# Ledger of designs, part 186: VH-VL binders against q8ixk2r445to577

Target 1, 133 residues: q8ixk2r445to577
Amino acid sequence: FFGMLQNKGLTDYCFDYNPPDENQIVGHQVILYLCHGMGQNQFFEYTSQKEIRYNTHQPEGCIAVEAGMDTLIMHLCEETAPENQKFILQEDGSLFHEQSKKCVQAARKESSDSFVPLLRDCTNSDHQKWFFK

## First folded at step 10 (VH-VL)

Design q0 (framework fv_cosibelimab)
Fold by ESMFold2-Fast, scan of step 10:
Structure q0 (fold): chain C 133 residues (1-133), chain A 120 residues (1-120), chain B 112 residues (1-112)
Amino acid sequence: as target 1 above (133 residues)
Amino acid sequence: EVQLVQSGAEVKKPGSSVKVSCKASGGTFSRYAISWVRQAPGQGLEWMGVIIPIFGTANYAQKFQGRVTITADESTSTAYMELSSLRSEDTAVYYCAKSRYYGRSSFDYWGQGTLVTVSS
Amino acid sequence: NFMLTQPHSVSESPGKTVTISCTRSSGSIAYNYVQWYQQRPGSAPTTVIYEDNQRPSGVPDRFSGSIDSSSNSASLTISGLKTEDEADYYCQSYDSSNKHWVFGGGTKLTVL
């Protein structure tokens, strides 16, 4: 599956990756922003290795969560996906991070009116349900 | 450094069409969002539409829907804006502008502008 | 659909501070980022503020941006006003409902 990864609960928002330096694609936090429907920085691919891949730039990136953290960070893709880059997209739209045993949730960034995807305990909330458009 | 260079001024008759070019250099053209903005003499800025070359997708302002077509040629790093059925009210400076992320980023680089004059 | 409304003109003396407002007619000003552009006669616009309050490299710290949700407006503030700041200033925001960019009507800044 590929396309814009949209949230069911926060209905106007999509996964978005907009690093400030176009030559440095990795190392920054994935955010949520208003879905524009044009691909580009909101275009992601869910792979058979359970990666969420960002294909707009070279080199391509893979979303990861570092141990003990709850933020989604862009890393370089590996030949074999490491555990911190594996997400199970379930039939109900939940995005389960295997290594942490938590789910990706649309959340308000603390001290900000911005939104970000964060790891949270899994619930049946629509803010934890995602789909490709 | 990104630079956008536009084609030269045009004088057109009412009812004709005009096609303005915008050649990009200095960055990765295909990854940009390239918008077209016009400015009639003494008036403000008016957004016309956008193209994202890597995805071949274009969107247009409702006011220009059906009259404007925006295209891109990745092999020459050039975007084009064609406006048909020209009227005297279309007399304006037409700018191309690059943004990094559509819907979010500012227009960080602009072309120098192309004056299109529509007169009989 | 929304409009962004700016005053047609503002003026202030050198060394003083001027503020230009940009009011959104429908929906929250905070829903989409606001950019500010400076345009001098005969030139293309240049960005002075992006994403509400960020400055591009090379833009003096005299330029700042803010948003006020209670008045549903964004503001561009220029302190230590210089004659070179004379220009037209445009705010811009994205209309997510229509997938379109919207510009304010522009404000002519005169440094008298």
Scores: ipSAE 0.371, ipTM 0.810, lowest interface PAE 3.1, mean pLDDT 90

Design q1 (framework fv_cosibelimab)
Fold by ESMFold2-Fast, scan of step 10:
Structure q1 (fold): chain C 133 residues (1-133), chain A 120 residues (1-120), chain B 112 residues (1-112)
Amino acid sequence: as target 1 above (133 residues)
Amino acid sequence: EVQLVQSGAEVKKPGSSVKVSCKASGGTFSRYAISWVRQAPGQGLEWMGYIIPIFGTANYAQKFQGRVTITADESTSTAYMELSSLRSEDTAVYYCAKSRYYGRSSFDYWGQGTLVTVSS
Amino acid sequence: NFMLTQPHSVSESPGKTVTISCTRSSGSIAYNYVQWYQQRPGSAPTTVIYEDNQRPSGVPDRFSGSIDSSSNSASLTISGLKTEDEADYYCQSYDSSNKHWVFGGGTKLTVL
């Protein structure tokens, strides 16, 4: 699958990668932003290796979660996906992060009107359901 | 440093077409959106449309739908805006502007503008 | 689609503070980033504020941006007003539903 990765509960919001510096593709947090339909920073691919790949730039970025953290960070893709970059997109729309055994949830950033995807205990909430558009 | 350099001023007859170019340097051309904005004498900024070169996707303001075509040539890092069926009301300075949907969603860089005069 | 409405003109004396508003006609002003551009006669616009409240390098800290959800508007504030601040100012935002960029009508700032 590929396209804009949209949230079922936060219905107008999509995965978005918008680092402050275009020369620093790696190391910044993935955010949620209103789906604009222009592709580029909202265009992701779900691969057969269970990666969520940002493939509109070279080198390609892969979403990862570092040990002990709950934020989704952009890393460099590797020839063989490491465990921290593997997400299972389930039939119900849940994105399950294999290494942590948690699900990706649309959440409000503390003390802000901004939204971000965060790892949380898996629930049947629509805020944990995602689909490609 | 990013630069957008536009083609020179043009004088056109009513009913003709004009094609303005915008050549980008210093950035990753294919990864950004290029918008065209016009400004009639003494008037405000009016957005006409954009193109995302990597996808070949263009979208246009409703007012210009059917008359404007925005294209890009990635091999020369050049965007083009063609406006057909010219009227005297199309006399304006035409700007190209680069937006960074990747790092920022603002119009970070603007071309110098191209004056298009439509008169008999 | 929505409109962005600005006052046609504002004027203020040197050294004082001026605020220019930009009101969104439908949908929340907070849904999309707001940018502000300065344009002097004969020149292309330049960015003074991007992403609601950020300043490009080289823009003095006298320029600031803010969002007020209660009035559904964005504001550009210029403190310590100088004669070189005389220009037209335009707000801009993105209409994600229609995939359109929207400009405000522009505000002429006179420093007198």
Scores: ipSAE 0.006, ipTM 0.575, lowest interface PAE 10.7, mean pLDDT 85

Design q10 (framework fv_cosibelimab)
Fold by ESMFold2-Fast, scan of step 10:
Structure q10 (fold): chain C 133 residues (1-133), chain A 120 residues (1-120), chain B 112 residues (1-112)
Amino acid sequence: as target 1 above (133 residues)
Amino acid sequence: EVQLVQSGAEVKKPGSSVKVSCKASGGTFSRYAISWVRQAPGQGLEWMGVIIPIFGTADYAQKFQGRVTITADESTSTAYMELSSLRSEDTAVYYCAKSRYYGRSSFDYWGQGTLVTVSS
Amino acid sequence: NFMLTQPHSVSESPGKTVTISCTRSSGSIAYNYVQWYQQRPGSAPTTVIYEDNQRPSGVPDRFSGSIDSSSNSASLTISGLKTEDEADYYCQSYDSSNKHWVFGGGTKLTVL
């Protein structure tokens, strides 16, 4: 699957990666932003290795969650996907992070009007359901 | 860092087509969103459409749907805007403009503008 | 499917403060970022404010942007007004429903 990764509960919002420097894609948090439908910074690919790849830049980025953290961070993709970069996109639309055993949820960023994807206990909430558009 | 250079002024007859070019230098052309904006004499700015070269996808304002085509050639880092079935009210300065992220970023670099005059 | 409405013209004396409004006709002004552009005769527009309230490098801190949800408007404020600030000013925001950019009608600023 590839395209804009949209939230079922937060219906106007898509995965979005907007690094401050066009030439540096590593180390920044993935956000949620209003879906524009044109790809670019909202275009992601779900691979057979269970990666969520950001293909707009070279080298390609892969979404990861560091041990003990709940934020999704952009890392460089590796030839063999490490465990912290593996997400299971389930039939019901949940996005399960294998290493932490938690689900990706659309959430308000602390003390902000901005939205971000965060790892949370799996609850079957529409805010934890995702689909490619 | 980034510069957009447009083709020169054109004088066209009603019913003809015009194709304006916008050559980018600096930065990474394919990763940008390139919009076209026009301004009739003494009037405001009017957005016409956009292309995202890396995806080859374009979208257009409803007013121009069916008359405008925006394309990009990544090998020459050049975007094009072609407007067909020209009318006198299409007389305007046409600008290309770059944005970093479509839907949120400002138009941070603009071409110098191309005057298209439609007259008989 | 929304309009951005600006006053046609504003004028003020050098050294004073002027504010230009940009009102969204439907949907919240806060729903999408607002940009502000300055255009002098014969020139392409240049950005003076982006993403509601940010200044590009080289734009004086006399320029500021704000959002007021109660009036559903964005504002560009220019303090310490100078003759070189004379220009047309345009607001811009994104229409998420149509996937299209919308410009305000423009405001002519006269400094005299």
Scores: ipSAE 0.349, ipTM 0.807, lowest interface PAE 3.3, mean pLDDT 90

Design q11 (framework fv_cosibelimab)
Fold by ESMFold2-Fast, scan of step 10:
Structure q11 (fold): chain C 133 residues (1-133), chain A 120 residues (1-120), chain B 112 residues (1-112)
Amino acid sequence: as target 1 above (133 residues)
Amino acid sequence: EVQLVQSGAEVKKPGSSVKVSCKASGGTFSRYAISWVRQAPGQGLEWMGVIIPIFGYANYAQKFQGRVTITADESTSTAYMELSSLRSEDTAVYYCAKSRYYGRSSFDYWGQGTLVTVSS
Amino acid sequence: NFMLTQPHSVSESPGKTVTISCTRSSGSIAYNYVQWYQQRPGSAPTTVIYEDNQRPSGVPDRFSGSIDSSSNSASLTISGLKTEDEADYYCQSYDSSNKHWVFGGGTKLTVL
């Protein structure tokens, strides 16, 4: 699968990665933002290694969650995907993070005007359902 | 802190076009949603459209579709609103306004406004 | 599409409390956040309430916002009314279906 990774509950919002510096693509938080339909900073690939890759061109970034954290950050992709970069896209649209046993949920960042994907206990909420478009 | 500075007042003839600029300083211009809002003399606020430069996204109020174009130049941190086929009822003060996230955040910073007068 | 309807004008004496309503014509007022802006003559608007009931830094606590789903309305309440509160007030909300901002028609507050 590849394309814009859109939320079923927040229907206008897509996974988005827009670091301030194009030469420094890693270390920043993945956000959710208005889907623009042009690919680019909202284009992701779901791989056979269960990675969510940013930009199938170069450089290759992979979404990761550090142990004990709930935010999704951009890391460099590795030849063999580490456990913190593996997500299972399930038949119902849930995106399950294997290492933490939690699901990716569209959530409002506390006391802010932004939306972000966060790890949360798995539920049947549409805010935890994702699809590629 | 963000500051929005707009171009100066203009007097235009019916049928012409006007292009108003809005230069941002401070903050992360490309990530902001910049909306354009007009206000005819003695009337209320009317939303015209928005641009989100980093996404190349623009959207317009239905009544202005086909007449308004909003663009941005990220290298100069400047947004533009061009209104064509001007009529006398387009006489208004035109504001640019910034929000952090389109559809969610309030307009936390406004330009000073640009008076556009359309008269024969 | 929906409209936000405000009274054209309200007036009250200094020290009293005034409430300005903003009624949504279709769909629930609770579907989207409501903002409130204050505009004095010759000036650009400034935010007095955002996200239904939040105050920006520098806005006195005499200003408050609320949502009433039974009347499908948002309200701006100003207590301890002062002469400097005299201004036009606009509510605003977002139309998710059309991806458009919607403003109310505005209310002229006179303090007399």
Scores: ipSAE 0.006, ipTM 0.569, lowest interface PAE 11.4, mean pLDDT 86

Design q12 (framework fv_cosibelimab)
Fold by ESMFold2-Fast, scan of step 10:
Structure q12 (fold): chain C 133 residues (1-133), chain A 120 residues (1-120), chain B 112 residues (1-112)
Amino acid sequence: as target 1 above (133 residues)
Amino acid sequence: EVQLVQSGAEVKKPGSSVKVSCKASGGTFSRYAISWVRQAPGQGLEWMGVIIPIFGRANYAQKFQGRVTITADESTSTAYMELSSLRSEDTAVYYCAKSRYYGRSSFDYWGQGTLVTVSS
Amino acid sequence: NFMLTQPHSVSESPGKTVTISCTRSSGSIAYNYVQWYQQRPGSAPTTVIYEDNQRPSGVPDRFSGSIDSSSNSASLTISGLKTEDEADYYCQSYDSSNKHWVFGGGTKLTVL
């Protein structure tokens, strides 16, 4: 699977990674932003190792869970995916992070109009359902 | 660091096609969003479409759909805009412009413009 | 699907302040970033403001941008007006529904 990773509940929004420096893609939070449908900084690949890879820049990045947090951040991909970079995409569209036993949910950033993907207890909410487009 | 250089002016007959080039230097061409914008004499700026070379897909303004084709050649870092079935109303300066992130970022670098004159 | 409306022309004396508005016809002006471009006769446009209120390197600090949700408008403000500021100014925003860029009609600034 690869493409724009779009939310079923928050239908205007896609996974988005817009690092402030084009030459340094590691360490910043993954956000949700208005889907433009044209790839680029919204283009991700779901791999056989259960990684979500960001292939737009070099080096390639892999989405990881920030230590002690519920946010998703960009890390360098490793030859063997570590547990914090593994997400199980289920048939119903849920994106399950096995290490934490939580699901990725589209959420409004506190006191803001911006949106981010966060780890939350798994529910049957459309805000926890994702698909590649 | 980034520079966009466009092909020279052209004079075309109604019903013909024109293909304008936009060569990028500096930066990473494949990752850019390259838009085409035209400006008829005495008129405002009108967005025509975009290509993102790394994605290999173009998108067009509804008004130009069916008449415009935007392509890119990554080996030469060149984007192209071809407009078919030309009419006198297509007389305009055509610009290419680069943005960092489509749908969000400004057009931070522009080509110098290419005058296309459509006359009989 | 929406239009961005600018005044056709504005004029002011050197040293004064001008404000150019850009009003969105439907949907919130705050929903998408607004950019501002300056175009002098015979030249390609150049960016003077990006992402609502950010200034590119080399653009004087007398140029500023703002968003006013109550009037559904973006504004470009130029203080300490100089003759070299004479140009056409265009606002631009993104239409998420149609996945297209939209330009305002442009404003001719005369410094006299």
Scores: ipSAE 0.407, ipTM 0.830, lowest interface PAE 3.3, mean pLDDT 90

Design q13 (framework fv_cosibelimab)
Fold by ESMFold2-Fast, scan of step 10:
Structure q13 (fold): chain C 133 residues (1-133), chain A 120 residues (1-120), chain B 112 residues (1-112)
Amino acid sequence: as target 1 above (133 residues)
Amino acid sequence: EVQLVQSGAEVKKPGSSVKVSCKASGGTFSRYAISWVRQAPGQGLEWMGVIIPIFGIANYAQKFQGRVTITADESTSTAYMELSSLRSEDTAVYYCAKSRYYGRSSFDYWGQGTLVTVSS
Amino acid sequence: NFMLTQPHSVSESPGKTVTISCTRSSGSIAYNYVQWYQQRPGSAPTTVIYEDNQRPSGVPDRFSGSIDSSSNSASLTISGLKTEDEADYYCQSYDSSNKHWVFGGGTKLTVL
């Protein structure tokens, strides 16, 4: 699967990666932003290693969640995907993070109007259901 | 340090087509969004469409759908806008403009503009 | 589908403050970022404000942007007006439904 990774509950929003410095793309948080349908910074690939790759850049980035954290951060992809970079896209659209046993949920970022994907306990909420478009 | 340089002025007959070029230097051309905006004499800015070169995919304002084609050549870092079935109302300065992230970022660099005159 | 409405012209004397509004006809003005461009005769536009209220390097702090959800408008404020501020000003925002950029009609600023 590849394309724009869109949320079923927050229907206008897609996974988005917009680091402030194009020369340093690693280490920033993945956000949710209005889907534009043009690929670019909203284009992701789900791989057979259960990675969510941002392959618009070279070197390619892979989404990871560090132990004890709930934010999705861009890391460099590795030859063999580490456990913190593995997500199971389930039949119901849930995106299950294997290492933490939690699901990716569309959520509001603190006291702002911005949205981000965060790890939360798994529920049947449409805010935890994702699909490639 | 991105620079956009456009092709020179054109004078065209009604019913013909025009193709304007926009050559980019500096930055990562393939990853940018390149929009085309026109401005009739004494009038405001009107967005026509966009291309994201790395995907080779373009999107157009509904008014221009079917008449405008926007393309890009990554090897020469050049974007093109072709407008067909020209009418006198198409007389305008045509600009290319770069944005970093489509749908969000400002048009931070603009070409100098290309005057297209459509007259008999 | 929405329009961005600006006053056709505004005028003020040097040293004073002027505010140019940009009103969105449908949907919240806060839903998408607003950019502001300055255009002098014979020149391409240049960005004076991006993402609602940010200034590019080289733009003096006399220029500021704001969003007012109650009036569904964005505003460009220029304080300490100088003659070189005379120009046309355009607001711009993104139409998520149509996947298109929208420009305001433009405002001609005259500095007396």
Scores: ipSAE 0.599, ipTM 0.876, lowest interface PAE 1.9, mean pLDDT 91

Design q14 (framework fv_cosibelimab)
Fold by ESMFold2-Fast, scan of step 10:
Structure q14 (fold): chain C 133 residues (1-133), chain A 120 residues (1-120), chain B 112 residues (1-112)
Amino acid sequence: as target 1 above (133 residues)
Amino acid sequence: EVQLVQSGAEVKKPGSSVKVSCKASGGTFSRYAISWVRQAPGQGLEWMGVIIPIFGWANYAQKFQGRVTITADESTSTAYMELSSLRSEDTAVYYCAKSRYYGRSSFDYWGQGTLVTVSS
Amino acid sequence: NFMLTQPHSVSESPGKTVTISCTRSSGSIAYNYVQWYQQRPGSAPTTVIYEDNQRPSGVPDRFSGSIDSSSNSASLTISGLKTEDEADYYCQSYDSSNKHWVFGGGTKLTVL
């Protein structure tokens, strides 16, 4: 699977990564932004190692969740995916973060009108359902 | 870092076509979005369309659909904008502009502009 | 489909502050980032503000951008006006529904 990773409940929004410096691709939070349909900063690949890769720039980034956190952060991809970078994309569209046992949910960022993907207890909410377009 | 260099001014007759080039240097051409924007004398900026070379994807403003074609040659790092069925109202300076991410990033580098004059 | 509306012209004295508005006709101004471009006569535009309120390297801190959701507008503010600030200023935002860019009509800034 690859393409724009779109939310079923927050229908107009896609995974989006826009680091301040294009030469420093890691360390920043993944956000949700209106889907533009042209790839680039909204183009992600779901790999056989259960990674969500950002590969439009070099070096390639892999989405990770640090211990005790609920935000999705861009890390460098590794030859063997570490546990904090593994997400199980289930048939119902749930994106299950294996290490934390939580699901990725489209959520409003505190103190703003912006949206971000956050780890939350797994539910059957459409805000936790994702698909590649 | 990135430089966009456009082809020179052109004088065209009504009903003809014009093809303007935009050669990129400095960055990785294929990974950026290249937009075309025109400006008639004394008027504002008008977006015409975009190409993302790595995907071969192009999109056009409603007003220009059917009359404009934007292409890219990755081997020469050059984008092209071809406008057909020219009218006097198409007299304008045509700019190419690069953005890092389509739909989000600003046009951080612009070409110098190409004046196209449509006259009898 | 939406329009971005700017005043046609603004004028102010050197050393003063000027604010140029950019109003979105449909949908929230906050849905999409707003960019601001400066164009001097005979030149291509250059970015003075990107992503609502960010300033490119080399742009003086006298330039700032803001969003006001209540008026559905973005604003470019230039403090300590200098004669070299005379230019046309354009706002720009993205129309996600049509997948195209929209420019405002432009504002001519005169510093006298």
Scores: ipSAE 0.046, ipTM 0.704, lowest interface PAE 5.8, mean pLDDT 88

Design q15 (framework fv_cosibelimab)
Fold by ESMFold2-Fast, scan of step 10:
Structure q15 (fold): chain C 133 residues (1-133), chain A 120 residues (1-120), chain B 112 residues (1-112)
Amino acid sequence: as target 1 above (133 residues)
Amino acid sequence: EVQLVQSGAEVKKPGSSVKVSCKASGGTFSRYAISWVRQAPGQGLEWMGVIIPIWGTANYAQKFQGRVTITADESTSTAYMELSSLRSEDTAVYYCAKSRYYGRSSFDYWGQGTLVTVSS
Amino acid sequence: NFMLTQPHSVSESPGKTVTISCTRSSGSIAYNYVQWYQQRPGSAPTTVIYEDNQRPSGVPDRFSGSIDSSSNSASLTISGLKTEDEADYYCQSYDSSNKHWVFGGGTKLTVL
């Protein structure tokens, strides 16, 4: 699977990676932003190692969740995917982070009108349902 | 630092086509969104379309759909805009412009512009 | 599809402050980022404000941008006006439903 990773509940929003410094691609938070349908910073690849890869900039990044955190951060991809970089895309569209046993949910960032993907307890909410477009 | 350099002025007859080039240097050409914007004499800016070379995706303003084709050659870091069935109303300066993130980022670098004159 | 409406012209004296508005005809002005471009005669446009209120390196802090949801408009404010500020100013925003960029009609600023 590859393409724009769009939310079923927050229907106009896609996974988006927009680091301010092109010379420092790693270490920034993944956000949600209005889907533009043109690939680029909203283009992600779901791999056989259960990684969500970002290839618009070099080096390639892999989405990860740090221990004790709920935010999705861009890390360097590794030869063998570490557990914090593995997400299971299930038949119902949920995106399950096995290491934390949580699901990725579209959520409003605190004190703002911006949106981010966060780890939350798994529910049947459309805000936890994702699909590649 | 990014620089966009466009091809030179063109004089065309009605009914012909024109192809304007935009060569990028500095930065990562394939990763950018390259838009084309025109400006008729004494008029405002009008967005024509965009290409994102890494994905080969192009999109066009409704007004130009069917007459405009935007392409890119990653090997030469060059974007092209071809406009067909030219009319006198197509007389304008044509700009290419780069944005970092399509749909969000400003057009942070612009080409110098190419004057296309359509006359008999 | 929406339109961005700007006044055709504004004028003000050197040292004073001027504000140029950009009104969105449909949907919230705050839904998509607004950019502002300056175009001097014979030149390509240059960015003076991006993402509603940010300034590129090299743009003096006399230039500022703001969003007003009550009037559904964005504004470019230039304080301490100088003669070199004479130019055409264009706002721009993104139409997410059509995946297209929209420019305002442009405002000619005269400093006299």
Scores: ipSAE 0.508, ipTM 0.854, lowest interface PAE 2.5, mean pLDDT 91

Design q16 (framework fv_cosibelimab)
Fold by ESMFold2-Fast, scan of step 10:
Structure q16 (fold): chain C 133 residues (1-133), chain A 120 residues (1-120), chain B 112 residues (1-112)
Amino acid sequence: as target 1 above (133 residues)
Amino acid sequence: EVQLVQSGAEVKKPGSSVKVSCKASGGTFSRYAISWVRQAPGQGLEWMGVIIPIYGTANYAQKFQGRVTITADESTSTAYMELSSLRSEDTAVYYCAKSRYYGRSSFDYWGQGTLVTVSS
Amino acid sequence: NFMLTQPHSVSESPGKTVTISCTRSSGSIAYNYVQWYQQRPGSAPTTVIYEDNQRPSGVPDRFSGSIDSSSNSASLTISGLKTEDEADYYCQSYDSSNKHWVFGGGTKLTVL
């Protein structure tokens, strides 16, 4: 699957990666922003290795969650996906992070009006349901 | 620094088509969003459409849907805007403009503009 | 589908402060970032403010942007007004419903 990764509950919002420097693509948090339908910074690829890849800039980025954290951070992709970069896209639209045993949820960023994907205990909430468009 | 250089002025007959080019230098052409904006004499700015070359995706303002086609040639780092079925009210300066991220970023670099005159 | 409404013209004396408004007709002004462009006669526009209140390198700090959700407007403020600030100013925001950029009608600033 590939395309814009849109939230079922927060229906106008898509996964978005907007680093301040396009030549330094790693280390920044993945955000949610209004879907523009044009790919680019909202274009992601779900791979057979269970990665969520960002290919608009070089080098290619892979979404990861560091141990003990709940935020999704862009890391460099590796030849073999490490456990912190593996997400299971389930039949019901849930994105299950294998290493933490939690699900990706659309949520408000602390102390901000902006939205971000965060790891939360898995529920049947539409805010935890994602689809490629 | 990014530079956008457009093709020269055109004079066209009603009912014909025009194709304006926008050549980019500096930065990474394929990763930009390249928009086209026109400005009729004494009037404001009007957005026409966009292309994101890396994905080959284009989108157009409803007013121009069916008349405008925006394309890109990554080998020459050039975007094109073709407008068909020209009318006198299409007389305008046509600009290409680059943004880093579509839907969010400003148009940080603009071409110099191309005057298209439609007269009988 | 929304419109961005700007005053047709504003004028002020050198050294004074001028404010140009940009009002969104439907939906919150805060829903999408607002950009501001300056255009002098015979020239392409240049960005003076991006993402509501940020200045590009080279733009003097006399230029500032703000959002007022209660009036559903964005504002461009130019303090210490100089003759070279005389130009047309355009606001711009993104229409998520139509997936289109929208420009305001433009404001002619005269420095008299």
Scores: ipSAE 0.320, ipTM 0.799, lowest interface PAE 3.5, mean pLDDT 90

